# Ledger of designs, part 11: VHH binders against Bifunctional D-cysteine desulfhydrase/1-aminocyclopropane-1-carboxylate deaminase, mitochondrial (DCD)

Target 1, 364 residues: Bifunctional D-cysteine desulfhydrase/1-aminocyclopropane-1-carboxylate deaminase, mitochondrial (DCD), of Arabidopsis thaliana (Mouse-ear cress) (f4hyf3)
Amino acid sequence: SPPSWASHLRPLPSHTFSLAHLPTPIHRWNLPGLPNGTELWIKRDDFTGMELSGNKVRKLEFLMAEAVDQHADTVITIGGIQSNHCRATATASNYLNLNSHLILRTSKLLADEDPGLVGNLLVERLVGANVHLISKEEYSSIGSEALTNALKEKLEKEGKKPYVIPVGGSNSLGTWGYIEAAREIEEQLNYRPDDLKFDDIVVACGSGGTIAGISLGSWLGALKAKVHAFSVCDDPDYFYDFVQGLLDGLHAGVNSRDIVNIHNAKGKGYAMNTSEELEFVKKVASSTGVILDPVYSGKAAYGLINEITKDPKCWEGRKILFIHTGGLLGLYDKVDQMASLMGNWSRMDVSESVPRKDGVGKMF
Short names: E, the ipSAE of ESMFold2; O, the ipSAE of OpenDDE; V2, 0.75 times the mean of E and O plus 0.25 times the DockQ between their complexes.

## First folded at step 2 (VHH)

Design D10s (from D10, 17 letters changed; framework vhh_sonelokimab_d1; at its last look DockQ between E and O 0.00; V2 from the best seeds 0.00; counts 0 for: pae E 22.0 > 2, placed apart)
Fold by ESMFold2, look of step 2:
Structure D10s (fold): chain B 364 residues (1-364), chain A 128 residues (1-128)
Amino acid sequence: as target 1 above (364 residues)
Amino acid sequence: DVQLVESGGGLVQPGGSLRLSCAASGFTFSKYAVGWFRQAPGKEREFIGAISGSGGDTYYAVSEKGRFTISRDNSKNTLYLQMNSLRPEDTAVYYCAKGPSLYDYVWGSYRPSYFDYWGQGTLVTVSS
């Protein structure tokens, strides 16, 4: 059943799968650079699973249920070569004994070559997803809908029953993933012995579904937090319009500009990092033990700190909930760029003076 | 016990055609990629092509593209190799091989070590 504050939305999803480990923890987070009196808390949606981890699995609980309800034998989705969504979709498809097809964009020079096994791609190839490469230029000119439809038609001619999932799982049905997350946060706060209430919710925006869901849930429900989305691609005006389409598809009757504040955190562009962003990710990891992915949560947290630094008075005394949307596997695509930031190592010195003991067996 | 039995080898004149079959037993044939290799006298075993468990993807060694066609019939647990325009250089023992079930894609290099079970081979001689 939906939350009471969402029961007027249409259509209501009829089924979900339990794929994610829920609820995810909410705890204090001592992110460097906060003004006095500002509290930062983190919701660990990076702990929704291991290979399924991140915000995408919440959306997939609804989308995969629809795929199975339609008797699909195959799932098609699309994204960048390091898409966390594509990796989560491939994994979830195997959980449900469905074939998966991933259309992955890469550079023109690399589209005809072996894509390798870095990060999310390792998991996708390990679980046996069907990987179809295209160039960034082809993706930009043709568009994700036309590309997925072309593959859908090809597979239908081969007698298969494909179900198409849009970029990032971000359609109105997938939006229910973060509407339910808002209910989860409400319940977590209600079970607490204190009176914790968040003034702000902060989240990365890659494809729009997550921010549509959490902002709508905060607006309609008991949270009433101001939602700040930090876009890692495109621009804020695009996302206001995209989110409006999702809200309209739910018959929500609200304006996206009234329920979310979208900030530009793109930097050098999608999946590209400045040295400052990578230094920030390293500093947060070494200072707090929280590992932010450099593409989504890292850019969002960096963007938040920059906004706070720009105008600290607006943030003084506020309680902020940062939603960690996962993406750890994408860090592996940044190893070369981060190498100079990494900690030291040494060869263990096993001098001749170290006694050698007779023993049996090998233990670990 | 996993078994792969090749048949259809023999003597053929240059320019001729030959169809090899590989009967599989002892495993769920449709779950596994399967492929063809050959070994000419005095040479190392050479990859020809492979086909996914579903039959949806095929891959051929660059040198063999266009003359050889690999196919499978999962209802009969049989792998096929159609060879056309045969040359004396195609004289070899032809082997079918079973790959792991993780091959949803058959593009890339296929070394003999990627395949865990092999047939006894069938001799193809192209001469005169």
Scores: ipSAE 0.000, ipTM 0.099, lowest interface PAE 22.0, mean pLDDT 85
Fold by OpenDDE, look of step 2:
Structure D10s (fold): chain B 364 residues (1-364), chain A 128 residues (1-128)
Amino acid sequence: as target 1 above (364 residues)
Amino acid sequence: DVQLVESGGGLVQPGGSLRLSCAASGFTFSKYAVGWFRQAPGKEREFIGAISGSGGDTYYAVSEKGRFTISRDNSKNTLYLQMNSLRPEDTAVYYCAKGPSLYDYVWGSYRPSYFDYWGQGTLVTVSS
């Protein structure tokens, strides 16, 4: 059943699949650069699974349930070449004995070539997803909905029963994923021996579904935290409108601009990183052990630190929950760019005086 | 019992400035957002702005941003409203109100419906 504070929303989901490993832990995150008195905590939604890792699986628990309910045999979705959503969708599809088709955006130059096996592509292709490459230009000119519908029609002519999941799983039904996440966080806080409450929730925004859900959940539920979204593509106005559409679709009666603050954190653009961003990701990893993906959570965290730095007083004494949305596999696409940041290796120099004997060292 | 008592109202000339105070009691002042409202004769009560419990964050109505400043002194349990460049249309009874119990204010928490206690108000008249 939905949270009591969300029971007035429509339509209500009828059921869900348990796909994610929940609840995900919350722990302190000692990120460098925080003002005195500011506490940063992190919700580890990167721990929702391995192949299903990240924020998208929360949406898929609802969306896949609908797909099965509609007797679909095939799932269609769309995203970037390193889309975490697409990877999670492909895997989830197989969990449920569904075929998957992924439309993946890439450069014009690469659209006619083998996409390779880096990061998310390895998982997608291992599980046997049908990969359809599209150029960014084609995507821009045609649109996500038209592309998925075209593929749907094609598959239907072939006798398939496809279920279309929009980009990022970001529709009204998918929004319930992070409405439930809000409830989960509430429950986690209730079981704590301390009186931990969050003043702020911070999360990356790529398609809008995550921020719609978490902000609405925070608004309606007991969290009552100010939600800050860092958009990693497009612009804040776009997402305000998009989120409003999702809220309206749920008949929430809430204005997106009242429940979430969206910051522009796209930098150079979607899935493009500056040297500073990558250095930041490296620094965070080395200092805290938390691995941020460079596309989403990395940009969000980088954005947060920048905001804090601009006005530290506004953040003093505040307790902030950062939601890690996963994306580790996408980091493999950045290895060439990050190579110069990596060190701490050497050939072990073993003194000749150290005795050597064959067979002393055992291997598994 | 929660009490809010406004003071500082009076007659001021156009272009003048006025500082209102609100003395709060009956609750842990620093843990609640507090805000200012006003109601002109024959008009609905309108939101002016609010300030978080810690005083670290403020929110203003779009129409009043830049001209009015809200501050608080938690050591004195007092809320302030600095009004500059006053206009005849600013003539109203000004009310302070207690917001929800939060560590700090949240998005949307400054809506009138989230305020549960009000003062009796202080009259501000802007006239030449």
Scores: ipSAE 0.000, ipTM 0.217, lowest interface PAE 15.9, mean pLDDT 91
ESMFold2 (binder alone), look of step 2: mean pLDDT 80; pTM 0.826

Design D10z (from D10, 17 letters changed; framework vhh_7z1x_3; at its last look DockQ between E and O 0.01; V2 from the best seeds 0.00; counts 0 for: pae E 25.0 > 2, placed apart)
Fold by OpenDDE, look of step 2:
Structure D10z (fold): chain B 364 residues (1-364), chain A 128 residues (1-128)
Amino acid sequence: as target 1 above (364 residues)
Amino acid sequence: QVQLVETGGGLVQPGGSLRLSCTASGFTFSKYAMNWVRQAPGKGLEWLSGISGSGGDTSYADSVKGRFTISRDNAKNTLYLQMNSLQPDDTAVYFCAKGPSLYDYVWGSYRPSYFDYWGQGTQVTVSS
């Protein structure tokens, strides 16, 4: 059943699959350089699974349920070459004994080449997803919906029953994933002995479904936190409109511009990083042990720090919840760029005076 | 149409045993985890036990652990609950409930709101 404060929304989902490891933990995140009295906490939605790790599985719990209800035998989705959504979808499909087809956007030069086995691609190909490469130019000119529909029609002619999941699982049904996340956060706070309440919630925005759900949940439920979204692609206006569409689809009766503040954090562009962003990710990892993906949460956190730096007084004394949306596997695509930031290795130098005997060290 | 029908309830003395059955139809039984839930008079729903679609994973509430055993026969589309060492506190209506997926218990998380279909229930009364 939906949260009580969301029961008026329509349509209501009939049921969900349990795919994610929930609830994900909330703990302090001791980033250096925070203003006086400012507390940063982190919701570890990167812990929702391993192969299913990240924010997308929350949406898939609803979307896959619909797929099964419709007696689908095949799932189609679309995203970037290192899409976390596509990886999660492929894995979830196998959990349910469904075939998966992934349309992956890549450069024109690479569209006719083997995409390799880096990061998300390794998982997708291991689980046997059907990978369809498309160029950025084709994607731009044709559109996501037309591409998925074209593949759907093709598969239907082959006797398959495909279910199409949009980019990032971002539709009205998928929005329930983070409506439920809001309820989960409320419940976690209620179990605390302290009266922890968040003033702000911060999250990356790639397709809009996550921010639609969490902002609506925060608005309707007990959290009442100001939601700050950092868009890692396109522009804020695009996402305000997109989120509004999702809200309207749920008959929420709220304005996206009232419930979420969207900041531009795309930098060079989707899945492209500056040296400063990568240095930041490295610094965060070394100082806090939290590994941020450079495409989503890394950019969002970087954006947050920049906002705080611009006006530290307005952030003093505030309690902020940052939602980590996963994406660790995507970091492997940045290995070449990050290599220069890594240097903490050496050959162990063992003195000759240390006794040596064959067989002393057991290797099981 | 999904149907769940519980049987096997009745009156039993403290220390006694009962075996409940739940016959499922209208869906691919082996693809979904199944659960037993009970409701005592004046009390809320209490989850008791769950079993994965394959039957390879089982879980129990602390209140029934060591006394109740969940099992299933996928060939017969039937869920079972063997209840031993019954106590008066076990008096309740017992429901079988369909889980949302095959892997409900892989992560050890339980959420009653995720069950999408319920049986009509069977009354179990433990009294001397």
Scores: ipSAE 0.000, ipTM 0.262, lowest interface PAE 12.4, mean pLDDT 91
Fold by ESMFold2, look of step 2:
Structure D10z (fold): chain B 364 residues (1-364), chain A 128 residues (1-128)
Amino acid sequence: as target 1 above (364 residues)
Amino acid sequence: QVQLVETGGGLVQPGGSLRLSCTASGFTFSKYAMNWVRQAPGKGLEWLSGISGSGGDTSYADSVKGRFTISRDNAKNTLYLQMNSLQPDDTAVYFCAKGPSLYDYVWGSYRPSYFDYWGQGTQVTVSS
């Protein structure tokens, strides 16, 4: 059943699947350079799984339950070629013996060619998802709803029963993934021996469902933290309107501008990085052991640090919870751009070594 | 046996132009994408430009976009690179490479990953 503070929302989800490894840890995050008294903590939603990991799996627990309830045999979704959502959907579909169809946007030059096996795409192709390529121009001009509907109609004519999941799993049902995450955080804080309470929650915004859910849960529930969303695509005004649509679809009765502060962290645009952003990701990894993806969590954390640097007094003494939304597989798509930042390799000097006498080919 | 032979390198003054050629043999030239890469003194390999087997699609690294033009003549089995507005930091050995390049969907350019065969290279030196 829903949290008591969310029981008035409509529709209520009837059930969910257990796909994620929950609860995820909350621990101190010793990021260097914080103002005096400022504490940074991290919620490890990157630990929700391996091939089925990140903030998307929380949404899929609700969406896939609906797909099965409707007797779907097939799932359709759509996104960029390195979409974490599409990868998680393909994996979850196999867990549930459903076929998956992924509409993936790519450049016009590559839309007619083999898309390769980098990052998220490797997992999708390994699990046998049906990949349908479109160009970025076609995506922009036609739109995700029309594209998924066209594939849905085609599959229905073939006798299939498709269930369509929107970009990023970000509809009102998928929003329940992070409404439940807010309850999870409340419970984790309630079980602590101290009175830990967060003043701020920070999270990346790619498609809006995560920030809608966590913002609503914080507002309605016991957390009451100020939610800062860092948009990695489009602009904040677009996301205020998009989130409002999700809240209205839940009959929440609140204004998005009252429950979330959306900051622009797009930089050069979606999935494109400045050298400063990539240097930040490297510095965080080397300083803390936490690996941020450069597309989502990296831009959000970079955006947070920039806001703190801009006005340190605003952040002094505050306790901040950063939600790590995962995205590790997408890091492999940035290898060449990050190569100039990497070191720590050499050819081992074996010039004075003596060959082993027990033979060649011993590997143990 | 696949062979690629680059010609047309030399010494030019800053702001000058050169046209490189690469003659291919031992494979069906028109069926393969072709690429130009360079190696400056003391640096790694840098992908510059690629062209589809038909010649209909081209791509360029940001460092050379607008200054360099890739082309091919499939009847002569020859790949070309027209280089304009040359500067001292264009000094390098220039190679042609056979094979498809891995396209980085996020960066909107060809990413060098694997090329089947490489030429011996031609030296380009930009100096007064």
Scores: ipSAE 0.000, ipTM 0.087, lowest interface PAE 25.0, mean pLDDT 85
ESMFold2 (binder alone), look of step 2: mean pLDDT 82; pTM 0.843

## First folded at step 4 (VHH)

Design G1 (from E5 with F104Y; framework vhh_7b2m_4)
Fold by ESMFold2-Fast, scan of step 4:
Structure G1 (fold): chain B 364 residues (1-364), chain A 124 residues (1-124)
Amino acid sequence: as target 1 above (364 residues)
Amino acid sequence: EVQLVESGGGLVQAGGSLRLSCAASGSIFSTYAVGWYRQAPGKQRVVVASITSGGDTKYSNSVKGRFTISRDNAKNTVYLQMNSLKPEDTAVYYCAAGRPYYDYWSGYEEYDYWGQGTQVTVSS
C-alpha cells in the first residue's frame, strides 16, 4: 500500500516486482574540505543490485509490473550509449522472460558500425537485448517519443506486444520508485537510536523521475528536507517544467519549484567531462572509497561542493544526504580520458629476490 | 507452461515431522518466488511460508521455529520441512509459484501457478 501521505495520488500502482535489494544502506561520507559542522551522508542506491545497480531498478519495479499487467512480451526503451537505465531494463527484462529492445544514441560514426562491448554495452548484449543504434543528430531531430513509437509500430506488425518505457523510466508511474525510496529513508531514520534528521537531500538529475519522486516524498512525508537536484543535461528550467508534468500526472497538487531546487551541473554537456570533474571523482575514490560515475553522481557531487564553496556559511551545521545513483560500468567508457590521472603503478623490483630452489612456485 | 506437483503429505502423530516437496516443470523456475499455503477444514486459505528466487524466506507466526522452507533450483523443487507438528497444522497444503510479483495494496505475493494440494493430518 502507498505511504499515508501519498494515498491521494492518482494513479496508484496495482502491482510491483521485487527486483532491487532493499533497503540500501545510509552511512557517513567523509569528504575533505566541508565547513564547520556540515555532515555529509550517503544513501547507497548503487547497492540496489549488480546488473540492476543504481536508481533505475526502483522505477522498473513498477514499470515492469505494468508491462506484465498489460500482457506485454517485449519492452522498448531508449537512452545514451552508456545508459544505466537501458542496462537495467535489459537485465530486468531477461529476469522476467521479456524480450528487450534498446534504442541507443551514439555518434554518427558508431551508428553505422558495431558499438562495441564497453561498460553497459557488454551487459546489454550478454543478456540478449536487441540494440538499435541512432546518431545524436537523429535523436535530437526526431525525438525519443517518435523513435520509440516507430519501433513499437514495427514490432507490433511482427506480432509482438511491446511496452514502451520512456528515457530513464521517467513517467508518472516510474516516479513511484523514488516516492517509495522516501518512505524507505523515513523508516531507516525512524528505527535509528540517534534521532538523525537530514536538512538536505542531494541527487543527480538526468531524466527527471528520480528527482520528482524523492522531492515529492520529502515534501509530503516526514523527511521535510530541501531537495537539491544537479542536472547533467539540458537546463534547470527544462527540468522544472518536466517534473511539473510528472507531478500533474500524479494529481499531486504541488509546484515543482516549491519542492526541488535544480542546479546546473552540466559542465561541458551531457556525458562529457571537464578535467576538474574527473580529478574530483579520483579524489573522492582515493579519500573515501566511494566510486562515483563521472556522468551522473560525479557531476552532482562536484556541483554540490561548488555550491558549498561559493557560500560556506549557508551550509554550516547542515546534515546532507547524497544519493549515489550507481553507474560504475559507465566509468569504463572514461578509461582513456582518465589514464593521465592514474600514476599509482610500478614494476616490482625483484632484483634482490631469491628464486625458489624448487623451481616454479604454486600459482594459487 | 509451469506445473506444480506437491508430495510428502500424510498422517502423522503430534510432535512428529513431515517434509513436503513441490516439484515444478520448466527451465525458468529459478527466477520464481514460491510459497506454501494451507487450508484447514472450514477455514480460509492462509500463507505458511515463502521463498524468493534469491533464497530469502518468510514464515507465518504460527509456524516460525518449527517449519523451514528451502529450494533446490537444480532440481526445480521447493521443500517445506515441518517439525513439532500439532493437530492445528492439519490442512491441505498448496504450493504456489510465480515471478517476484506483489499486490501493492496487500503486499502479498501474486502467484501465476498453483498445485492441487497435499493433505496433512496430525493426530493427537
Scores: ipSAE 0.246, ipTM 0.635, lowest interface PAE 2.9, mean pLDDT 88

Design G10 (from E5 with Y102F F104Y Y108T; framework vhh_7b2m_4)
Fold by ESMFold2-Fast, scan of step 4:
Structure G10 (fold): chain B 364 residues (1-364), chain A 124 residues (1-124)
Amino acid sequence: as target 1 above (364 residues)
Amino acid sequence: EVQLVESGGGLVQAGGSLRLSCAASGSIFSTYAVGWYRQAPGKQRVVVASITSGGDTKYSNSVKGRFTISRDNAKNTVYLQMNSLKPEDTAVYYCAAGRPYFDYWSGTEEYDYWGQGTQVTVSS
């Protein structure tokens, strides 16, 4: 059943799938350089499972259930060439014995060629997703709704029963994924022997459904933490309006600008990285063992540290929960840009070593 | 596509043990969640135990500590080991399998496939 503080929302979900490994852990995250008394904690939604899932599976628990409620045998979604959402949808579809069709946007030069197997593409192709390439120009001129509808009509003529999931799973139903995540965090905090309470929740914003859900849950529920979203594409005003549409679709009766603080963290642009962002990801990995994806969680964490550095007094004594949204396969798309940062290798000097008397070692 | 066949039911004395088996046909069984339900005369069908595709198990309070659910995906079979049986355990036991699908309001599991049931009778 929905949380008591969310029982007034409409529509309410009828069914869910259990796809994610929940609850995900919350633990201390000891990043260097924080102001006096500032505590950083991390919610490990990178551990939601499903072939390195992340945040999208929480939305898919509701969206895939609606697909099955509507007797769909096929799922269509759309995104960029390294979309975590498309990868998660392909994997979830396979788990649920549904066919998946992914419309993936790439450069005009690459749209007529095999997109390859890097990162999310390998997982998508291994689980049997049908990949349909379009150019960025085609995406911009036609729009995601018309593109998914065109594929839906084609598949219906072939006798399939398709269900369309929008970009990032970000519609009112998908928003329930992170409304439920807010309840999960409440329960985790209530089961602790201490009185830990977060002042801030920080998360990346790519399509808007995650930030809509967690901010609404924090606002309506017991968390009452200030939610900070770091946008990795478009601009904050776009997302305030988009989130408002999701909240209105839920009949939530709240204003997006009251429940979430949206910061611009897109840097060079969607799916592109500055050298400073990549150096930050490397520093976080080496100092904490936490590997951030460079497109979403890496930009959000970098943006957070920049906000703290700009005004450290405002963050003194605060307890911050950062949500790691997964997407680690995005690192493989950044290998060439990160090669110059990876100097930790050497040829082993075996000049003083004595060869085995039997002359042969086993390889494995 | 998936068909379930239960076996292992029968008559047993109180304090005894039975092992129920649920054999499935179909190539995608390993991705499905499986539950054991029981229905006593004049009562509603209720959940006894369930196991996810990943092997996580859940038990009703009335059988916790006495019953163990397990799966062997290579044999497309799920087992319910029933120990320390009581007359109150007398029921028809049903195997159910499906995608891990739940009614959001009640938390009730909804399964794509159901077996025919196997009778378990526990005499005092």
Scores: ipSAE 0.363, ipTM 0.690, lowest interface PAE 2.4, mean pLDDT 89

